VHH binders against Uncharacterized protein AF_1994. Designs and how they scored, part 5

Target 1, 207 residues: Uncharacterized protein AF_1994, of Archaeoglobus fulgidus (o28285)
Amino acid sequence: SVTVGHTTVYYTNVPDAKAEVLAGYLQEEFGFTSDTDILLSMSGNEYEVRIPSSYSSPSEVEESFKVYFALLASRVSEEVFFGSPVKLVLVTHQNDELFAVKNQYSFEKAGRVFVYFKGVDREQAFNLANYLESLVGENYDWDVIFEQSEGVYHVVPFVGINDASELTPEMENSYQSMATELEDVLGGDVVVHLVNFEGYEVAAFEG
Below, E stands for the ipSAE of ESMFold2; O stands for the ipSAE of ESMFold2 at other seeds; V2 stands for 0.75 times the mean of E and O plus 0.25 times the DockQ between their complexes.

## First folded at step 1 (VHH)

Design p05 (framework vhh_8pnl_2)
Fold by ESMFold2-Fast, scan of step 1:
Structure p05 (fold): chain B 207 residues (1-207), chain A 119 residues (1-119)
Amino acid sequence: as target 1 above (207 residues)
Amino acid sequence: QGQLVESGGGLVQPGGSLRLSCADAGRIFSTYAMAWYRQAPGKERELVARISSGGRTNYADFVKGRFTISRDNAKSTLYLQMNSLKPEDTAMYYCAAEYGLWPHQFDYWGQGTRVTVSA
């Protein structure tokens, strides 16, 4: 096993160096202050990472955590395992499965703005991340999904409003301006979709 | 990391009131859900109140009817009005700008402000 801070990774059929990188990555990501045991294994070409929680049943796992966990799988794939397939499994203290996700996106970042992308160029994702970081600064977390469909770029920032009733005119004007500006940044038609932390769309803005 | 600055803590008698403030230097204050947490010695950090960017509130059962959370997006400031304070409310109070996802280690934390309710 390898330990970084309070994170200990137990691993089978995985190089020591990768287990150590994972331990450090999860220690920083979760900020564990109590000893936490992570199980890491590899089957075929897929890494499985089992992360314990204080949940006792699948029904207790909030929708917002499921969204976060799915995005985390993409970051772990890119930053720890160089784009290899990853399955993250949330488990009880007894190692019973509560929730599992596989990576779906590639990942780029600027500061703490995290862009999860599929079907677009990495350079476009990097440009998007830098544009968004220029709006929020380097110290704030922001997750954004970035995809292309039928020649239209879909930019999906996660926002802290629950539904459309919480949109202010200032927010509407700001995101409308963002959609318009992003058409120049990305070089095509853009739709910005505001999604709440549970993964539900609350509004959309066309450039 | 220094962009959230709490103030307004202090020593108060049981039944007294305090107003905590949290100033955010970040441009995205209006985009985030904001929350107040507290941690008493020897206890886990616990959520006190949360407010969405649009002003929708959620309170822990132990403060309902006594505490009021509010925000001023134009001033990038979060408030916690604490009334009818009890010795059990003694804790460090932390401001957090939350992505809304668990675990709360993503939260951008302030340094905290100490509230002591004298017995």
Scores: ipSAE 0.006, ipTM 0.271, lowest interface PAE 9.0, mean pLDDT 83

Design p06 (framework vhh_8pnl_2)
Fold by ESMFold2-Fast, scan of step 1:
Structure p06 (fold): chain B 207 residues (1-207), chain A 120 residues (1-120)
Amino acid sequence: as target 1 above (207 residues)
Amino acid sequence: QGQLVESGGGLVQPGGSLRLSCADAGFTFSRNAMAWYRQAPGKERELVARIGSGGSTNYADFVKGRFTISRDNAKSTLYLQMNSLKPEDTAMYYCATHLYSKGYTYPDYWGQGTRVTVSA
């Protein structure tokens, strides 16, 4: 095993160096203050990371956590395992599966702007991350999904409003301007989709 | 659905101390910046203290040196330790998740609030 802070990774069929990087990554990500045991294994070409929780059943896992966990899988794949397939499994104290997710996206970042992308060029994702970072202060976090479908770029920022009734004219004007500017940044038609932290779409803006 | 739940408010004498807590559902807490705001009667909500996901902190001038913000990501809990309380600190205190700037300042997810009264 290997320990960083309060995070201990137990591993089989995985290099020591990767287990150590994972331990440090999860210690920083979750900020564990109590000793936490992480199980890491490899099956075929996929890394499986089992992370314990205080949940007792699958129905207790909040939708916002499921969304976060899915995005985390893509970051772990990219930042810890050099883009190798990853399955994250949330488990009970008895190691029973509560929720599992596989990485779905590649990942780029600028400051604290995190871009999760697929079906687009990495350079486009990098340009998007830098553009978005220019719009937010250093102390602000932003998660954004970036995809292409049927010749249109879809940019999906997560926002802190629950539904369309919370949209302000300022938000509408800002995101409409973003959609228009992003057509120049990305070189094609753009739709910006605002989603809440539970993954529900609040609004959409065409460039 | 994620919801912020504040606790720890109450009535104290000037010079007293209180610790406020804010519990969030789910682990999205671990990545988001968190903040404490307050709203005195007849005034707008104002930022008291902010803490980034990595632990960097920012304080309003009127609480600097008296209040300490901290977080426990494993417990999805935000804290505000309030020392040397003044009558001017009387307000409803709110927990909030992340804030965007430069025209992208959005409504944060807000809790219901917890009342702090500092009586002379």
Scores: ipSAE 0.013, ipTM 0.307, lowest interface PAE 8.4, mean pLDDT 82

Design p07 (framework vhh_8pnl_2; at its last look DockQ between E and O 0.06; V2 from the best seeds 0.00; counts 0 for: pae E 14.7 > 2, grease 26.4 > 24.2, placed apart)
Fold by ESMFold2 at other seeds, look of step 2:
Structure p07 (fold): chain B 207 residues (1-207), chain A 120 residues (1-120)
Amino acid sequence: as target 1 above (207 residues)
Amino acid sequence: QGQLVESGGGLVQPGGSLRLSCADAGSTFSSYYMAWYRQAPGKERELVARITSGDSTNYADFVKGRFTISRDNAKSTLYLQMNSLKPEDTAMYYCARVKYSGSYFGYDYWGQGTRVTVSA
């Protein structure tokens, strides 16, 4: 096993160096202050990472945490395992499975703006991340999904509102302006889809 | 990482009032819920109140209508109006930016805290 801070990774079929990188990554990501045992294995071409939690049953896991966990799988795949398939499993302290996800996206960042992308070039994802950082500053996390389908760029920022009734005219104007500006930044037609932290779309703005 | 700045704490008698403020760099693109937490000596941090960028609010049960959370996005300021204060409200009060919630995780950034003391 290997330990960084309070994070200990127990591993099979994985090189020592990768287990150490994972331990450091998870220690930084979660900031564990109590000793925490992570199980890491590889079967076939997929890494499995089992992360313990204080949850006792699947129904206790909030939808917003499930959204976060799914995005984390993509970051772990890219930053620890060089884009290899990754399955993250949230477990109880008794190692009972609560929730599992696999990575779905590539990943790019600017400051604390994280762009999870599929079907677009990394350079465009980088340009999007930099543009978005200019709007919120380096001290805010902003998770954004970025895809293209049928010739349209889909930019999907997660936002701190529950539903459309919470949108102010100022927010609507700001996102409409962003959608229009992004057509120049990305070089094509754009739709901006606002999603809440549970992953439900609350509004859309066409560029 | 002292970009969230709490103020307004102090010493007050039971039944009194205080208003806490928290300055941040918020905007119309704010990507967080905002929250107040408190921590008494020897106790775990606990949620007091949470507010979305659209003013939806949630309160801990112990608040019982005594506290009001609010946000002024134009001034980038979060408030906690605390009325009918009791000795058990004595704690350090922190503002926080919150994206994902859960018993284990859910906070990206914390302020330095402001002390509230309620004593007879």
Scores: ipSAE 0.204, ipTM 0.574, lowest interface PAE 4.0, mean pLDDT 85
Fold by ESMFold2-Fast, scan of step 1:
Structure p07 (fold): chain B 207 residues (1-207), chain A 120 residues (1-120)
Amino acid sequence: as target 1 above (207 residues)
Amino acid sequence: QGQLVESGGGLVQPGGSLRLSCADAGSTFSSYYMAWYRQAPGKERELVARITSGDSTNYADFVKGRFTISRDNAKSTLYLQMNSLKPEDTAMYYCARVKYSGSYFGYDYWGQGTRVTVSA
């Protein structure tokens, strides 16, 4: 096993160096203050990371956690395993599966703006991350999905409102301006979709 | 956005009141919730109250009816009004930016905390 802070990774069929990087990554990500045991293995051609929780059944896992966990899988794939397939499994204290996700996106960042992308160039994702960071500053935490379908760029920022009734005129004006400016940044038609932390779309803005 | 800075803690008698403040520069793009957490000695941090950018609030059962979370967007400041304080409320109180708030995780960016002591 290998330990960083309060995170101990137990591993089979994985190099020691990768287990150590994972331990440090999860210690920083979750900020564990109590000893936490992570199980890491190679399952077929993908890395499986089992993370314990205090949940006792699948129905207790909140929708917002499922959204977060899916995005985390993409970051772990890119930042720990160099883009290799990753499956994250949330488990009980007895190692029973509660929820599992596989990585879906590649990942880029600027400051604390995290861009999860597929079907677009990494350079476009990097340009998007830098543009968004320029709007909010280097210390502003933001998750954004970025993809393209049928000639239209879809930019999907996660927002801290529950539904459309919480949209303010200021937010509407700012996101409409963003959609318009992004057409110049990305070089094509853009739709900005606001999604809440449970994954529900609350608004959309065309450039 | 820089470090979150909490203030307003202190020593108070049972039944007293305190108002905590947290400075946060914020942004019109609303990329997170704001929350107050607390941590008593030898205990894990726990969520006290959360507020969305649209001012919808959510409270832990142990503070409902006694504490009020609010924000002043013009001042970029988050508040926690604490009334009818009990010895059980003694803890370090932390301001946080939070995404994907849940019972298991959700801690994103915190300050150094402000100490609240409720005793004679």
Scores: ipSAE 0.528, ipTM 0.734, lowest interface PAE 1.5, mean pLDDT 87
Fold by ESMFold2, look of step 2:
Structure p07 (fold): chain B 207 residues (1-207), chain A 120 residues (1-120)
Amino acid sequence: as target 1 above (207 residues)
Amino acid sequence: QGQLVESGGGLVQPGGSLRLSCADAGSTFSSYYMAWYRQAPGKERELVARITSGDSTNYADFVKGRFTISRDNAKSTLYLQMNSLKPEDTAMYYCARVKYSGSYFGYDYWGQGTRVTVSA
């Protein structure tokens, strides 16, 4: 096993160095203050990371945490395992499975803007990240999903409003302008989908 | 547990007060924006209050001066002082960590929640 701070990784079929990187990453990500045991294994080309929680049943896991956990899987894949397939499993303290996700996205960032992308070029994801960073700067975290389907680019920023009633005319104007400008930046039709932290769409803007 | 842990909920009469606490023992607590959210049965989760790493605060309109968010970085603890409680404040209350900075647009990490019940 390997320990960084309060995070101990017990592992099989994984090099010591990878387990140590994972321990450090999860210690920083979750900030564990009590000793926490992580199980890491590899089967075929897929890493499995089992992360304990205080939840006692699957129905207790909040939707916002599921969204966060899904994005985390992509970051762990890229930042710890160099893009290798990763399965994150949320478990009870008895190691019973509550919720599992696999990394779905590649990842680019500019400042505090994190772009999780699939089905688009990394250069386009980089261009999107830089465009968005230029709007908000370094002072804000912003998670954004970026996909293409049926010839349309879908840009999906996670926003801190809970529902459409919190939208102001200024926000509507800003996101409409963003959708229009992104058609030039990305070279195609764009829809910007605002989603809350539970993953529900609260607004959409066509370029 | 390595999670945000809320406490201080309970049963209180209308007009009463409660003080919620949220322990966040992350090594970088002082650099995070923190927030309180609530969710009543059958309703969507809604923002109650936010506090920046620099202690600037922002409140949902329904709070109307009744609640105060604060933080103690030395104890890695977030607080919500709730005064003049009404039955409509009955909900599960959650604290949240904004991962890297104080942006309202950043991704949040949630705790397990603490129950607040306001009834006669």
Scores: ipSAE 0.000, ipTM 0.129, lowest interface PAE 14.7, mean pLDDT 81
ESMFold2 (binder alone), look of step 2: mean pLDDT 77; pTM 0.779

Design p08 (framework vhh_8pnl_2)
Fold by ESMFold2-Fast, scan of step 1:
Structure p08 (fold): chain B 207 residues (1-207), chain A 120 residues (1-120)
Amino acid sequence: as target 1 above (207 residues)
Amino acid sequence: QGQLVESGGGLVQPGGSLRLSCADAGFTFSNYWMAWYRQAPGKERELVARISSGGSTNYADFVKGRFTISRDNAKSTLYLQMNSLKPEDTAMYYCVAGRPYLSSAKYDYWGQGTRVTVSA
């Protein structure tokens, strides 16, 4: 096993160095203050990371945590395992499965703006991350999904409002301007989809 | 706009008070946890205080009883009231808006901040 802070990784069929990087990554990500045991294994070409929780059953896992966990899988794949396939499994203290996700996206960032992308160039994702970081500054945590489908770029920023009734005129103006400006940044038609932290679409803006 | 902008820093004598503000215009505020971090000359960045969207607070031991973090979601503004300031509080102070489940400052890219100097 390998320990960083309060995070201990128990591992099989994985190099010591990767287990140590994972331990440090999860210690920083979750900020564990109590000793936490992470199980790491490799099956075929996929890493499986089992992370314990205080939940007792699948129905207790909030939808917002499931969304967060799915995005985390893509970051762990990119930042810990060099883009290798990753399955994250949320478990009880008894190691019973509650929720599992596999990485779905590649990952780029600018400051604290995280872009999860699929079906677009890495350079386009990097340009999007830099553009978004220029709007919010260096200290704003922002998760954004970025895809291309049927000739249209779909930019999906996660927002802290629950539904369209919480949209302010300032937010509407800001996101409409973003959709328009992104057509120049990305070089094509853009739709910006606001999604809440539960993964539900709040609003959409066409450029 | 949408950029987090820190303000309220300055020069103050030991025992003095300052109130820092962090304004977020344009994107979202109410469901983010917010935090104040600081970096003293020659030291690493450290968490000072954190507040959840619902107002639950957490403080570093070195500021407990002296600093108060608060937020006004209607104005999209975060505050840090600093009382009984000490020379060791001298630092650049940074405002951070955090993802619901991200507990740490994993990335070390930081903005301008607001400077607090406490000297006799």
Scores: ipSAE 0.049, ipTM 0.416, lowest interface PAE 4.5, mean pLDDT 84

Design p09 (framework vhh_8pnl_2)
Fold by ESMFold2-Fast, scan of step 1:
Structure p09 (fold): chain B 207 residues (1-207), chain A 118 residues (1-118)
Amino acid sequence: as target 1 above (207 residues)
Amino acid sequence: QGQLVESGGGLVQPGGSLRLSCADAGITFSSYDMAWYRQAPGKERELVARITSGGRTNYADFVKGRFTISRDNAKSTLYLQMNSLKPEDTAMYYCAAWSYKDFGLTYWGQGTRVTVSA
């Protein structure tokens, strides 16, 4: 095993260096202040990372955590395992599975804007990240999903409003302008979907 | 990095109390909806309590009756009064601010640690 801070990774069929990088990454990501045991294994080319929780059953896992966990899987894949397939498993204190997710996205970033993308060009994701960073500056955290379907680009920023009742005309005008400008940036039709941190759509704007 | 600075975290015994503060470092405080989130080891950030720019409050079920969120617009400060603390409340606590005028973006603080001794 390898320990960084309060994070101990127990591993089989994985290089020591990768286990250490994972330990440091999860210590930074979660800020553990109590000893936490992570199980890491590899089967074929897929890494499995088992992360303990205080949940006792699958029904206790919040939707917002599932959304976060799926995005985390994509970051762990890219930043710890150099784009190799990753399965993250949330487990009970007794190592029973509560929720599992595989990385679904690649990502690009600019500043602290993370663009999680699938089925689009990496260059378009890079251009999107830079465009969004130009609006908010280099120090603002923002997660954005970017996909393509039937010739339309779907840009899905996570926002701090809970539902459509919190939208104002000023916000609507700003996101409408974003959708229109992104058609030039991405080179096609764009729909911007605002989602809350639980993953529910709040509003949509066509370019 | 962020526009908000949290303070007031620390170590307490079960049943104890703690008061968290979040100071605005550059936003127009009175126009923002504000919230406290927490993140326990191995879990995602979860909403603890929210207060609108107009002062309406909302609480997660697991803290209702024990925690109180409030704001002082003149001091540009958000508070969370935490009573009857339980070991399950151990987490990093984050202050968040959002406004319709800022594309719905959430501004985050760096967090303050709360540990409730077993």
Scores: ipSAE 0.005, ipTM 0.198, lowest interface PAE 10.8, mean pLDDT 83

Design p10 (framework vhh_8pnl_2)
Fold by ESMFold2-Fast, scan of step 1:
Structure p10 (fold): chain B 207 residues (1-207), chain A 121 residues (1-121)
Amino acid sequence: as target 1 above (207 residues)
Amino acid sequence: QGQLVESGGGLVQPGGSLRLSCADAGFIFSEYAMAWYRQAPGKERELVARIYSGGTTNYADFVKGRFTISRDNAKSTLYLQMNSLKPEDTAMYYCARHIRYTSGGYSFDYWGQGTRVTVSA
């Protein structure tokens, strides 16, 4: 096993160096202050990472955590395993499966703006991350999904607005301006979709 | 509105103290970060303090030395001890659970309904 901080990774069929990188990554990601055991294995080309929780049944896993966990799978794939397939499994303290996700996106970042992308090139994702970071600064944590469908770029920032009634005219104007400016940044038609932390769409703005 | 329930707010005079509590019946993972935010009328919501399971804490500069955040994981309860209260501390105080752990700053948060703190003579 390898230990970083309070995170101990037990691993089978995985190089020691990968297990150590995972231990450090999860220690930073979760900020564990109690000893936490992570199980890591590899079958074929897929890494499986089992992460314990205080949930006791699958029905208790909140939608917001499922959204977060799916995005985390994409970051672990890119930042720990260099784009290799990853399955994250949320488990009870007894190692019973509660929820599992596989990475869905590639990942880029600028500062603390995290861009999860598919169907677009990495340079476009990097340009999007830098544009968004220029608006919010290097210390703002922001998750954004970026994809292309039917010739249109879809930019999906996760926001702290629970529903459309919380949108102010100033916010609407700012996101409308963002959609228009992103058409120049990305080189095509853009729709910006505001999504709350449960994955529910709040509003959309066309460039 | 969800699993977070704040309490302990009220009216106090400048220099007074209050202890806020946040009960989370659905505390999903004992290692996740918990935070207190506040919002004064007509102002932006701002982070007051954040605590990770058992240990690491982050404080806004304007409360350092006056406020203490703490947690009881066995009771799934978050606390904010507020000392030397000032009129500018008057705000609605919100408890938040961070769904995404980050190295500091804004993250996925689920908010309670808030508890009102008024500091006036």
Scores: ipSAE 0.007, ipTM 0.204, lowest interface PAE 8.6, mean pLDDT 81

Design p11 (framework vhh_8pnl_2)
Fold by ESMFold2-Fast, scan of step 1:
Structure p11 (fold): chain B 207 residues (1-207), chain A 119 residues (1-119)
Amino acid sequence: as target 1 above (207 residues)
Amino acid sequence: QGQLVESGGGLVQPGGSLRLSCADAGFTFSSYSMAWYRQAPGKERELVARINSGGSTNYADFVKGRFTISRDNAKSTLYLQMNSLKPEDTAMYYCAKLPYYGSGKWDYWGQGTRVTVSA
């Protein structure tokens, strides 16, 4: 019922403006080049967004996509629905469910550095995002999870190495320096965990 | 992380061909999905073709049958063979290293390479 680019959102019991924002958001996020139908519904305060894919069965969905999809749910919740609960469902072209996730994090950004946070202040997440953006510039895409556990801040940047054997001395020195500097930025003990795009930890650095 | 360097663009007449290359000097090229995007003047950036780490490909409908994406993991290089070029293909072409398959997210390390199709 509302179209932006190649993205058409079909919706009931949702304001037209929210459906239009979702259409534009997903068009930008996925870069659809073929007409794509998104189904949007709401029950209580939870929004369900069904996104079609070329997958035919759950076993075909890559682990890296599942990680990405979970982070996307948090961004859709914050950026489109003002923090309301969101369930993202990946479906076949026949609308059969392949994979579903719910938002887990709040979200802050600086430039293209995206900080997904839980159990910390929004101001701390904002400060982290700005610190990281100062290292990479405003046009570098970077996903980072930020949590606190038992008085320790855990900063979890996603990196493009598969395992610890691919760490360079330059990367080790840079992330060790980051862990130390972040103790001043965040005001407490910090551990920086490098995770690969499948969500597995490859290294950790203490401040 | 390494820099992506696009090359192979130029001026060509309708019906002509070009082969674009994207070289990555970094590590882990073989584990990433790679894509070609394009941006025409005054328009949003759009996906042209995608290839995963295993070599499976996806194409935008408007280039199917005309463009072929391929990769050489040993050389850390991505290619786009463009045949039967049309004026509508005029754009800046960008190479992207995708951390997540199908996500549309990209790391724009390249400057892009310009393709102009005109008589």
Scores: ipSAE 0.006, ipTM 0.232, lowest interface PAE 9.9, mean pLDDT 82

Design p12 (framework vhh_8pnl_2)
Fold by ESMFold2-Fast, scan of step 1:
Structure p12 (fold): chain B 207 residues (1-207), chain A 120 residues (1-120)
Amino acid sequence: as target 1 above (207 residues)
Amino acid sequence: QGQLVESGGGLVQPGGSLRLSCADAGFTFSHYAMAWYRQAPGKERELVARISRGGSTNYADFVKGRFTISRDNAKSTLYLQMNSLKPEDTAMYYCTTYQPYRFTESMDVWGQGTRVTVSA
């Protein structure tokens, strides 16, 4: 096993260096303050990471956590395992499965702006991340999905409001300006979709 | 959905320490940047400390070096460790989410608060 802070990774059929990187990554990500045991294994080309929780049954896992966990799988794939397939499994203290996800996106970042992308160029994702980081600065974590469909770029930032009634005029103006500016950054038509942390679309802005 | 619940406040002498907690059900708050605010009698609410989802911290100048904000995303709990407390730290302390593009704070995202009193 390998320990970083309060995170101990128990692993089989995985290099020591990868287990150590995972331990540090999860310690940083979750900020564990009590000793936490992570199980890491590999089957074929897929890494499985089992992360314990205080949940007792699948029905207790909140929708917002499921969304977060799916995005985390893409970051773990890219940042710990160099793009290899990853399955994250949320487990009980008895190691019983509560919820599992596989990475769905490639990942780029600038500062703490995290871009999860599919069907677009990595360079476009990097340019998007840098643009967004220039707006919010280094102190703000921001998750953004970036895809293309039928000639239109879809930029999907996750926002901490529940529904459209919580949008302020300042937020509406900011995201409308973003949609317009992103058409220059990305070189095509852009729609910015605001989604809440449960994955519901709350607003859309066309450049 | 869930109400943030602050705890850990109390009466302490100058130079003392307190640890505030802010709990939510499940892992919901793992998605948010979180903040501690305070409001002293007759004053406006002021930001004390912020922590991003990934653990990056910012502190108001008046608590820098004395207070430490931290989070346990697995427990959905935010903490504020307060050391070297001063009478000027006397206030009701609140936790809430922090959003860069949200200029007006809704009461719905505020907890009930926890009172900190620093006096002999």
Scores: ipSAE 0.014, ipTM 0.263, lowest interface PAE 7.9, mean pLDDT 82

Design s01 (framework vhh_surovatamig_d1)
Fold by ESMFold2-Fast, scan of step 1:
Structure s01 (fold): chain B 207 residues (1-207), chain A 123 residues (1-123)
Amino acid sequence: as target 1 above (207 residues)
Amino acid sequence: EVQLVESGGGLVQPGGSLRLSCAASGFTFSTYWMSWVRQAPGKGLEWVATIKQDGSEKDYVDSVKGRFTISRDNAKKSLYLQMNSLRAEDTAVYYCARDRYYGSGSYYKFDYRGQGTLVTVSS
């Protein structure tokens, strides 16, 4: 095994160096303050990471955590395993499966702005991340999904409002301006979709 | 703009008490879970305590359970951390943070934090 901070990774069929990188990554990501045991294994070309929780049954896992966990799988794939397939499994203290996800996106970042992308160029994702970071600064944590469909770029920032009733005129003006400016940044038609932390769309803006 | 401004830090002797305050503006404070996180000199960021939107649920890191109390006043858009029985190892910059996702146990995530307030516990 290998330990970084309070995170200990137990591993089978995985290089020592990868287990150590994972331990440090999860210690930084979750900020564990109590000793936490992570199980890491590899079958074929897929890494499986089992992460314990205080949940007792699948029904207790909040929708917002499931959304977060799915995005985390893409970041672990990109940042720890250089784009190799990753399966994250949330488990009970008894190692019973509660929820599992596989990486779905490639990933780019600027500051704390994380762009999860599919079906677009990495350079476009990099440009989007830098544009968004320029609006919010280096210390703002922001998850954004970025996809293309039928010649239209879909930019999907996660926002802290739960529904459309919390949308202020200032927010509406800002996101409308963003949609318009992103058409120049990305070089095509853009729709910005605001989603809440449970993954539900609350508003959309066309450039 | 979203702003979180911490205050109340200072120098205190071991066994002493301090109350930290955080003033929020630029967002609907009452709809967010809020947290306190800290960073000791030369260490990484450590989560300390979390409070639900209405104050009905609270969580703490083991090392501060029974000593620290998190609370909020939604009408004043303020978050508080009452720190009792302070120890040298509590020395850190304390940050007010807006939570991004719900979670259980040690799992947490922030989408915004303030500039911090320094707490030094020294005899």
Scores: ipSAE 0.006, ipTM 0.252, lowest interface PAE 9.6, mean pLDDT 84

